# VH-VL binders against Type II restriction enzyme TaqI (taqIR): the designs that were tried, part 5

Target 1, 262 residues: Type II restriction enzyme TaqI (taqIR), of Thermus aquaticus (p14386)
Amino acid sequence: ASTQAQKALETFERFLASLDLESYQQKYRPIKTVEQDLPRELNPLPDLYEHYWKALEDNPSFLGFEEFFDHWWEKRLRPLDEFIRKYFWGCSYAFVRLGLEARLYRTAVSIWTQFHFCYRWNASCELPLEAAPELDAQGIDALIHTSGSSTGIQIKKETYRSEAKSENRFLRKQRGTALIEIPYTLQTPEELEEKAKRARVNGETYRLWAKVAHHLDRLENGFVIFRESYVKSIELFLQKNAPTLSGLIRWDRVAQEALTAP
Below, E stands for the ipSAE of ESMFold2; O stands for the ipSAE of OpenDDE; V2 stands for 0.75 times the mean of E and O plus 0.25 times the DockQ between their complexes.

## First folded at step 1 (VH-VL)

Design i10 (from i9 with heavy chain G99E D100Y L102E Y103S Y104A Y107I; framework fv_inotuzumab)
Fold by ESMFold2-Fast, scan of step 1:
Structure i10 (fold): chain C 262 residues (1-262), chain A 118 residues (1-118), chain B 112 residues (1-112)
Amino acid sequence: as target 1 above (262 residues)
Amino acid sequence: EVQLVQSGAEVKKPGASVKVSCKASGYTFTDYWIHWVRQAPGQGLEWIGGINPSGGYTTYRRKFQGRVTMTADTSTSTVYMELSSLRSEDTAVYYCAREYWESAFDIWGQGTLVTVSS
Amino acid sequence: DVQVTQSPSSLSASVGDRVTITCRSSQSLLYSYGNTYLSWYLHKPGKAPQLLIYKVSNRFSGVPDRFSGSGSGTDFTLTISSLQPEDFATYYCLQGTHYPYTFGQGTKVEIK
């Protein structure tokens, strides 16, 4: 029932609101990430899904980031040792650990934003949504099931690129399906409108991101979240158009066509 | 020269605690795990646990959980193993050892004899 | 816990003999990236143990070439091709694939 989904959303938002984002920004912003791709054994996605996606009635709170990182590190002592010895032999262990901590924090923030979309969707919308770590291998964050088809979902942070560098894996393997980019930005509408006014180039793109920002909210600590009206607009767009949608539905089309509805 | 130097022999009564030190030199202290291994008289080698001096992360063999505590002092490049609620069965030579490439112990301390007797 | 069993528990040998010691684990020691974490140690009374072989077959720096390691999965062997006087000792294998790390019970190599 919707009451269970609403409770899950409320619990997750309480967790997000509790994060000391300013302290994390100070700690991790100056730290360069570990550039080497993490092997399957070190992939934090399964752990993030286990701790932050599966909200049960008897599990009233989620781990803070430091506790999450500590548990991930302790579970991964052997594969971490192998990874560090293979790629960072001669580097200090403390240096590599801090770099991995910064990397996992940035990954966690992105994934928590994706999870908020999914929790909000389940609390507010009728179309079924599927989220699982296995979908990442397919190049998508979630699937939304419409009448007779499924639409891939990719949560898309603010960008000024006009074209994708390469076609998404989901679309390459599933021709005739649709992948929709769900845009979000960390900037306020006011910030983006001011940038648009001063811009020599990208002025129209800034205005479009300002429109996206108008459909987002912030928690008291500044964490950006999706409004109920945002996900309902996406649901309506999919209900009206799903049988005719194919290929990449890029973020700017979503902002213009889906987020415009009253 | 890479070395691990341990504190001297200890004699304790049952129920007491013992704290053995292991001082590292000749390498970057925070780049290697340090493990503790003991050998009771007439017995084989027994792994107790290890500590990563970077961050202080520990892993202990279950039978010692609650009785053993490993700590590291990066300012002195020293690892400590404290074992509480001592029994006569804890009488053993205790070694610290540096973990070399994937679970091999290449450098060992000289050993510390801990005798538990009433 | 992963159990590690050595055989034989003791043997008598003469200088120049070929000695083989077997180490068997209760489950596979194969781990990520194809690595198998089994090491061998020489231990003498009054001395600290000494690393001989790591990752099944790699001789540690300074270890004589008469020492060799082999095996895979759950079955491993240490071979001393021509026993020398300094080789009379107790030998231990250690598995480090699974926590907790576990030693074999030891094999005592005694003078005949």
Scores: ipSAE 0.000, ipTM 0.406, lowest interface PAE 16.7, mean pLDDT 85

Design i11 (framework fv_inotuzumab)
Fold by ESMFold2-Fast, scan of step 1:
Structure i11 (fold): chain C 262 residues (1-262), chain A 119 residues (1-119), chain B 112 residues (1-112)
Amino acid sequence: as target 1 above (262 residues)
Amino acid sequence: EVQLVQSGAEVKKPGASVKVSCKASGYTFTDYWIHWVRQAPGQGLEWIGGINPSGGYTTYRRKFQGRVTMTADTSTSTVYMELSSLRSEDTAVYYCARHYDYYEGFDYWGQGTLVTVSS
Amino acid sequence: DVQVTQSPSSLSASVGDRVTITCRSSQSLLYSYGNTYLSWYLHKPGKAPQLLIYKVSNRFSGVPDRFSGSGSGTDFTLTISSLQPEDFATYYCLQGTHYPYTFGQGTKVEIK
């Protein structure tokens, strides 16, 4: 909660609002996903943090996606050559490049949503937040520090799967700590409520995602962002509960217990 | 308990190649890169390169490009470093070490393999 | 390549002494918002190197609390608050921020 953090948020939101989401959807939707996991050398997360997490105070601007992709590609020619030879032998260079561009775009959108949470948090909340690309290796997107403890944060896009048996790497390495899933959805409350009414199964889950959607906002171009009230609700939940929290606090508990009107 | 166990000492002639192994145990082999670092007699530590056992992708210091090849066998949790066109200045103790991207450093090291290049 | 220079190259000390070793990089090692990738290693001839400190000031598991690290940007320090017999060794800093990874030339801590 500083003037600089407010400026950073405003600058980042201006960048997000400038994205031509419809043109990107048309360009990348028909492109088949590169289904191979990217090796460490091709991990775009460090580059995304470098270009989109740092807020400039003087003449602030962020790279457009295509400029970002070109920069990432040129920095990684050797590991890209090795990856392409291994998984796309005999495919045209242009075909593979476009496929990776589409994949990086989808990754960038989810990471920009995570960064918005962090920018919003820094602009609105008092508890310190730490975000860095190496935290992704632990399966978390950020750490929030309370008096005497730290809580892992994972930004969780709408899901209908049970993950009860998968233990997050962060929780395995740091027993007695908590990891909290922060839910978001790209669907509108109206869309989700309609799905809930028509659902044979998952009706309750659709209604819960509709509740999450009510706490989100959208920029002029449709990019989903976190409201000030959303992050303040999470901060309040952490201040009340952090000393007693341990293990995975799933998105549905967060939606029911943290995302409540005061 | 994390352990990296390397193959035994090697004596090679100039122009030959050497292949050193590093067997990992006590952790999930594919979760961490394995890098190689050497120390020539009377000199400091020198980074050579590393390999991701998940996918087999490698990164090498430029001066070793064309002479070094790193490979990984996930079925035996073993990484190999092969150095070709050996010169007398390649005489060194070669270490494998587990790299963790959280701190961009090396937490567990193999015991070292002495490679001697002599006529 | 990013150059890493340690000082002194060697020093003589007695058990119980406070020892300070410095490491200077030719470029800032600050990578992403508070993450500075500088680590310290202890090395003895015939033994594997051992990680002491990572990310400037974090002590690795099992490392005695007499070892501490500090610094920022381009200037870093390893301090041993009370030297023990097993601490006579060569110490290396490593920068992991810029590819390729580069070690300092080493600082040998010798018995006085």
Scores: ipSAE 0.000, ipTM 0.385, lowest interface PAE 20.1, mean pLDDT 84

Design i12 (framework fv_inotuzumab; at its last look DockQ between E and O 0.03; V2 from the best seeds 0.00; counts 0 for: pae E 12.2 > 2, grease 19.3 > 18.9, placed apart)
Fold by ESMFold2-Fast, scan of step 1:
Structure i12 (fold): chain C 262 residues (1-262), chain A 119 residues (1-119), chain B 112 residues (1-112)
Amino acid sequence: as target 1 above (262 residues)
Amino acid sequence: EVQLVQSGAEVKKPGASVKVSCKASGYTFTDYWIHWVRQAPGQGLEWIGGINPSGGYTTYRRKFQGRVTMTADTSTSTVYMELSSLRSEDTAVYYCARVDYEFGYFDYWGQGTLVTVSS
Amino acid sequence: DVQVTQSPSSLSASVGDRVTITCRSSQSLLYSYGNTYLSWYLHKPGKAPQLLIYKVSNRFSGVPDRFSGSGSGTDFTLTISSLQPEDFATYYCLQGTHYPYTFGQGTKVEIK
C-alpha cells in the first residue's frame, strides 16, 4: 500500500534474485544438517531480522549470505567455541564451520521466504501486519490485525503429514484466536501434477499442492515468492471470516477456501 | 550415581576385530561425550578417540583412523568401540570415560577391558 | 601433536612429605577465550584412573584438599601438600586444548 513498502519489497526481491541458488545447493546439500538445537546465544533469528527485515527503513540494503554468515560468526566467537567444544571437539574447524554455514543457509532460506510474504503483504494489503523475532517464541511468524481481532500467521512449507495432535503455543495462550497456515512449495505445478498421476496414495494432496504452486511465482534464479493475488486472496478470506475464525486453519483448508485459481 | 560398566576381557588373534562396550547410567546419556583411552603393558595412557551420543559425531586419533569405529545406542545408553586389523601392539587395557561439558577432562571412567592379541 | 612431558618420571617419598610434579607442553594450552584445558589423574594398577584436578587448578568433587594445581601457558604443577599412604600411585597430566588429546608419560610416586 505505501510507496515505502513497495520500495522495500522491490529491493528485497532484487536481493533474493541475486542469490546463486544452484551454487549454494551444490555446496550445502551434501552437508548433513547439524541435529543439535542451537543454544539461545547462537540463535540466528535476531540477526536475520536485523539484516533482512527492514520494512521501516528508507532505501534498505541487504547483506549477501556469505557476508551475513561471517558477521554472525564474528559476533559469536565465544559461544561458538563453547558449542563446538561441546559437540564437535576434534573435528576440523573447516568441517564444523561448513556444517554451521549449511545450517544457517537452510534457516535463512526459510526466513527469507517468510519475510517475502510479509514484504508482499505490506506492499499489497490494507490490514496491518506485525513481524518480530519475539513472535517465534510464541509459535507464529507474524500477526495480521483486523478491526476487532488478530490472526496468527505460520508459513508452511509443503508437507504430507496428517493433522498435528498437539495445540500450537499461540493458540493455547490466546483463547478464541485463529492461526492460519500459509502454504508454499518449491516444486512446480508440472512436477506436482506428474506426482499426482503416479501416486498410489496422496494423489489428492499432490493436486492441492499443485494448486498452491499455481498461486506462487519464481524469480529468475528460481527463488519461490508470493504473488500479489495470493496475499490479496488471504486478506479477503480474513476480512470475510476473521470475527468467526478460531483455532488452527490448516494449509489444506487455506488452499481450498482462501486461494482461488489464477 | 554415575557409572560406566564395560564388557569383559577379550583374547583375539592378529588380524581379528574386537568390539568393547561401555554402558552408562546415572545421568542423561546424550549430554556427554564418551572417549576411549588405552594403556599397553608398561606404557602410559594413550587417547584413542570419542563419540557424542547426541549426534553420533566421532573424533579419532590419526594413527587409529580406518581401524577404529565408535558407535552409540541411545536406547541402551551404550557406546561401542570396535578396533579391526588387530596387532600384538594393540594388547592393552581399554577404558571408556565420560567428558564433562567443559571438555578437556575425563570425570568418570569405566573399570577397563583387557584385550590380549596373541598368535 | 602437542608433546606433554612430566618431571620427574619417578620419585621416592615418605608419608607427610610435600610432593611436586611438573608438566610441560610444547605449545600453550590457553584456548582462544581464556580456558586452559590441563587436568591431572591418579592411577593405580588394576583400577581405573581418577580425576584429581581439571582446568589447571579446579579440584574435582571428593578430591582431598591436599591436592592442588597451578600454572599457565606451557608450565603446570601438581602439588600434594602432605603425602598420605593412599597417594602412592602414578600421576598423569592431560592436555585437552589441542587435537589430539595427549597425556604426559606419567610420574610414579613410590614409598621411600
Scores: ipSAE 0.168, ipTM 0.604, lowest interface PAE 4.8, mean pLDDT 89
Fold by ESMFold2, look of step 2:
Structure i12 (fold): chain C 262 residues (1-262), chain A 119 residues (1-119), chain B 112 residues (1-112)
Amino acid sequence: as target 1 above (262 residues)
Amino acid sequence: EVQLVQSGAEVKKPGASVKVSCKASGYTFTDYWIHWVRQAPGQGLEWIGGINPSGGYTTYRRKFQGRVTMTADTSTSTVYMELSSLRSEDTAVYYCARVDYEFGYFDYWGQGTLVTVSS
Amino acid sequence: DVQVTQSPSSLSASVGDRVTITCRSSQSLLYSYGNTYLSWYLHKPGKAPQLLIYKVSNRFSGVPDRFSGSGSGTDFTLTISSLQPEDFATYYCLQGTHYPYTFGQGTKVEIK
């Protein structure tokens, strides 16, 4: 299991490292033409799991983004026609296609980062992790199973914003469960420590993000990934606290209590 | 009850512009496109273009490209059509109409706004 | 632009008559998955147009069953089975399959 999981992690990291991130950023960053909520039939999450979450396969392979997008598009010609007619009547298919491509690229980067945590967890940790597209409907990215309980996780980028909402569906479904935020940042520890020194407000927040950043790494192309120390710190935190954890455990508590141990 | 209520008649001189409003009620404003259709005296119906209030996306018939601008105000559920560089042949009744959820046809229409362009 | 031609351009009929108006498109109006976006409207002077028939043959809510639509591809028909005094109007077909939306030139129905 450990050897298979380590091979899967290494293969996935090679895929991530192969991405021409600079080219994709230049192409897609300025394109924000499709911002509507996508109907269920256009949800890319099942395809992202199909092509990129292969934890149980021997020697998995991973599609490049362009091939992934072509596959997603070609499977959905009818619901795409309906979507275009509803929201983009009179626009060219090329205009709408490029907008969806840019949007799915941003979604893919987020999901690939989430999957890296899960691949690293499988390679380094003993507590079982469950990842499936159905968990998204509950508002969680994965489950980690401890003795006598399961804890949901959500991987959260530093720049993530949300509005106040009703209680998370996972927490409502079974009382006494816990949901832990797993933070990450694209800033380096050095950048964050400098910001903390100069801050009028939020100096402690920058220091917490610097603690998070010390447990992250960068592939040669700049893609941010989770170090082994990150997942082992979270596993120890869960082993110590899971019997008493309940409700939402926010990123700053995780950073303070889990990510300070080398 | 779905209703589209348009602003009143306008008299303009050639070269001026006109801005016609269309206030929607009785449905979720951002779920439907609003298109504009006109009828000059003694002539048939002519499609001008439309706007999706959800994102402000517009489509215009080519002959009006560069002279027409459509906007939407979601806080008041109102669509506006502005036609500039008016000519006497722009004299017409202008209608706003809602595009059905399945698209391809107009299910509800405003009462029309007469725009007269005369020297 | 797709050309949409109505026939006849005008007609005279008596109350109770069966009236048939045709609409011919220069291109097929079949869209993806079998939908055909041809619709019919009634327009009286001083009033807003009213939707009668959508997607070839579907009567809009509140439209009397004396109005019916048929056709496929490029050829379409509106039928009024028994003309009533309130049916004096100009009738338009509209194709919504292709950009830009185009109306037929209209058929004026005059009560004899």
Scores: ipSAE 0.000, ipTM 0.461, lowest interface PAE 12.2, mean pLDDT 86
Fold by OpenDDE, look of step 2:
Structure i12 (fold): chain C 262 residues (1-262), chain A 119 residues (1-119), chain B 112 residues (1-112)
Amino acid sequence: as target 1 above (262 residues)
Amino acid sequence: EVQLVQSGAEVKKPGASVKVSCKASGYTFTDYWIHWVRQAPGQGLEWIGGINPSGGYTTYRRKFQGRVTMTADTSTSTVYMELSSLRSEDTAVYYCARVDYEFGYFDYWGQGTLVTVSS
Amino acid sequence: DVQVTQSPSSLSASVGDRVTITCRSSQSLLYSYGNTYLSWYLHKPGKAPQLLIYKVSNRFSGVPDRFSGSGSGTDFTLTISSLQPEDFATYYCLQGTHYPYTFGQGTKVEIK
């Protein structure tokens, strides 16, 4: 099981490393044409799990994004037609396709990051992890099982938007005793430390993010991934605290108690 | 700071058209939708429609289809709402509001524009 | 169209009172990724509406802690734990899950 998990992680990391992130960013970053709600039939999440969550396979293979998108597109021509008629009447098929491609890419990147955490977890930790599209649809990226309880996790990207101070009470009602925010940042520890020094306000926040960043790594192409130390720290935190955890455990608490603690 | 600044009050006759502007600032204009909401005297808030400044795609409430046209000028970060064939029932304060990336709610609002339709 | 019904239409309260406003939708507002696009707004005459709560329970920036939101599916609640003088206004819920977006009819909170 450990060998399989390690192989899965390695294969997935190789896949992530193969992505031309710069090209994708250049192509998709300026494209925000499809901002409409996607109907259930066009939700890419199930397909993303199908193609990229292969924790139980001995020799997993992962599709390139273009292939994935083409596959997704071809399978959903009918729902797409309805979607286009509803939200993009009179627009070219190519225009809508490109818009959806960009949107799906952004979604994929987020999901890949999430999956990396899960793959890393399976490879390095003892506590069982469960991931499924149905859980994700409920806002739970994965469930980690501890003695007699399950803890939900949610990957949270660094945001300095003042809007982010939500208690997410809705998520507290989700399955499990607790939901833990797993902080994620694209910034380097050095960058964050510099910001902390320069910051008149929220310097401590930057320092916390710097600590988080120390548990992250970058692939050659710039894709940020979770280090073993990250998941092990979280596991230790859960082993010690899971029975007492309830509700939403915010990223800052996680950073302070799990990722900073020796 | 995010700001939406609308054009001034308008007085129109029945059958005429009115075009209200909403200038956005303090954020990337093309990253958010702009929607329009109105409030008639003594009534509640009513959603009219929205526009994606990126590409200019629009969605209108069926009630206003054929009479409302929303446009966006990316060069000036301004969204316009034009309502034609004005009726007395169209007398209202019209608001533009920003809709975030996830859509579904209005985080910032314009100050409102009073449109009065009177014979 | 999704119908949104607020209750009550109006209420009288005093400063310091706990105020609860409910919003019911004709269909579930749950969408993908666990998101439910129910939001609450405060509206004073002559002013623009202000966002209070988004996605059921998230306070918008600058919104006092006395405002809270809860609910799921079709039933939602806005709670003001201790009403302040500046809170006398009309409150609206909005469903943004389904097009067309629809507001509740509003709840006017008046001074007792």
Scores: ipSAE 0.005, ipTM 0.474, lowest interface PAE 10.7, mean pLDDT 89
ESMFold2 (binder alone), look of step 2: mean pLDDT 92; pTM 0.943

Design i13 (framework fv_inotuzumab)
Fold by ESMFold2-Fast, scan of step 1:
Structure i13 (fold): chain C 262 residues (1-262), chain A 120 residues (1-120), chain B 112 residues (1-112)
Amino acid sequence: as target 1 above (262 residues)
Amino acid sequence: EVQLVQSGAEVKKPGASVKVSCKASGYTFTDYWIHWVRQAPGQGLEWIGGINPSGGYTTYRRKFQGRVTMTADTSTSTVYMELSSLRSEDTAVYYCARDFWSGYYPFDYWGQGTLVTVSS
Amino acid sequence: DVQVTQSPSSLSASVGDRVTITCRSSQSLLYSYGNTYLSWYLHKPGKAPQLLIYKVSNRFSGVPDRFSGSGSGTDFTLTISSLQPEDFATYYCLQGTHYPYTFGQGTKVEIK
């Protein structure tokens, strides 16, 4: 843990706390998502990494979302005009821009949550963590390095859907390694415990999500963040188990085996 | 009949500002970018910047950033370019030109040009 | 900024001559969807420039077939197969792939 990493975390948390989440939710939630897949040139990840992961190298403050979106738009005028001309000819430029703004906002929120985990990890843990936009092509959010091995991590928002075991590109390319789902929820422990008690179905799942929620915190504006205890529990789990882990380690196993009560 | 019609010649003193207009007709104004290009006496063409009238989105060459402002009035189908802090080297013919979707049919129709002279 | 260089800076020719002008960019102009945004313009003193060729090889409406464009990546050519009296002018290439848009320095085609 370094003083620089702790300062970076504190600065990022001040940024997150400054976001007017209620206004963003009101503005963007009713906007239809642009359904067309974005071409490579319009991928916002490199810009999100530049402004929210690398920003502290050169600049002590982070861009607000509207400011970020304006910079992304201005940097990509050519590929944006090609995209809009190809798929939205006949639509107003302003209409398509608002749709892309809403789409990028949803991506940004997810990425900010992922970055908080990474900033918290660097401030609290000793195992090296690597985060870079190139890792997205492998289907991972970061790599955690142990002696002689690496484990992929994927930040996973609360779900009640039953999923078949899936192999992503990281697991296909790196045989004998593990990809760990790092779960988070926007619900409080109290809310989830109440749901578990009242549930006819998914009661056990609500209890597991309540356990996850006990390792999370919220900023004044409601933005959910990872506690120090969360990342330290994951680090301990990896130190103990990494050489024996392989394949996809699902969120529920992480909740049961890795996360411990503070 | 596509036409871009520019405002008349201007004579300005160093340090002043100039605002040149470009009125479009014969097409849907918001479907095309309008760019500004200048030519100083005896020199080549120099791109200044452009504006998308649909959203008011602008792009400027960095050397003019802080001195140039482009605006569009959709009710009159007119684009304006304002250049401030004028210097003698800003003496040039200034052209507006239409661009279909940022370069697809770039600068297919041009205004007649506006001579801006900066002298004491 | 993407640098655009024309060659030659000037040339002398007679009516009926084949004229070739080259344009070289410091970076590839190939962009999304296979498009390459290089265009050519004719400019005469006292008049606005005129679009001749867009997207490397496409003649603009009303442009005579003696004008042709070719090239890819960073190297482009404008050819006038049989120079006419009205073709004595300055020619400019423009790259529109990368902002800022950049013009070549121009090629003056003069009467021999």
Scores: ipSAE 0.000, ipTM 0.439, lowest interface PAE 12.4, mean pLDDT 85

Design i14 (framework fv_inotuzumab)
Fold by ESMFold2-Fast, scan of step 1:
Structure i14 (fold): chain C 262 residues (1-262), chain A 121 residues (1-121), chain B 112 residues (1-112)
Amino acid sequence: as target 1 above (262 residues)
Amino acid sequence: EVQLVQSGAEVKKPGASVKVSCKASGYTFTDYWIHWVRQAPGQGLEWIGGINPSGGYTTYRRKFQGRVTMTADTSTSTVYMELSSLRSEDTAVYYCAKDLYESSWYYFDYWGQGTLVTVSS
Amino acid sequence: DVQVTQSPSSLSASVGDRVTITCRSSQSLLYSYGNTYLSWYLHKPGKAPQLLIYKVSNRFSGVPDRFSGSGSGTDFTLTISSLQPEDFATYYCLQGTHYPYTFGQGTKVEIK
């Protein structure tokens, strides 16, 4: 089980390292994204799980992003035609296709980061982890089984937003359980420490994000990944606190209490 | 009057390629997808794929992927379907068909007369 | 792929008869915004297919009112209220909700 999980992680990391992030940044950064909510029929999440998570079971060779996007587009021409006609009447297909390509790229990067946490967890930790597209409907990215309970996991990209406006769906439906935010940042520790020193507001928050950044690694191409020590720190935190954890465990508490000192 | 006019019958040997044309008139060519459907002798109708002439975007049924290529020439209002690596089972009448615009692209309102492609030794 | 099955595969009828042909899909054909993309076609050897009914129950331009369509979800029916000589043909249903497009296997209506 462990050996196969380690091979899956290594294969996935080779895939992530092969991405030409610099070219993607140049191509998609200037593109105004399609902000209209995608209907259920256009949701790329099931396809992302099929090609990048379920592949774990079948000796994975992962699709490149452009190939993935082409497959998604070709499978969904009916709902795409209806979506485009409804919201982008009179726009060229080239314009809308590029906008959707940029949007799907950003979704894919987020989901690949989420999958890396799960692959790293399976390769390094003893507590069972479940990941499936059905969990997204519940408002969580993964479920970790702890002593006497289950804990929801939500992968949380760097944010400076104040407290959430509404309670997460998972917590509303499963009272007495916990949801833990797993923080990550694309900024380096150096960048964040410099921001903390110059900040008029959010200085303490920048310092906490710098601490988070110290527990992350970066592949040769710049893709941010989770260290073995990161997931083991989370596992230890859950093992120590599982019987008493309930509600939302926000990213800043995780950074302060779960992650080890640099 | 909407018309789709196809090229004439073809006889090909196994392993060859065939290119069938479909010339459209009586409507704005770039506003509607054109699809290709075939019928082998004694068999039912089978959808092959379609093309959007405006953007050149294509979709193909999986079993034809890698063997079929659809192209459109907007200057002549003509769609082409090229099928390569021909086999005896590719013997069929090939039809082009236009999408029904109105409120949907999911039906075939007008069809070409058909092109018989015979693949024999 | 969504499987589409017609029944019967063939039938014999006389002019003036009421003919009913059914089409069943392996998945619901209901699409977003309440649309159901099921259509019916008449096909004769040596001729191009002709659209009869689209969106389950809408007769295409010029199609006689003896042709009607009904159904929902996975079960659909084409009815010819009083068969005419020109109606002896093969009938096909087509689902357009899910890619790829899939036709039923056809129902041949022939002279008794």
Scores: ipSAE 0.000, ipTM 0.412, lowest interface PAE 14.2, mean pLDDT 85

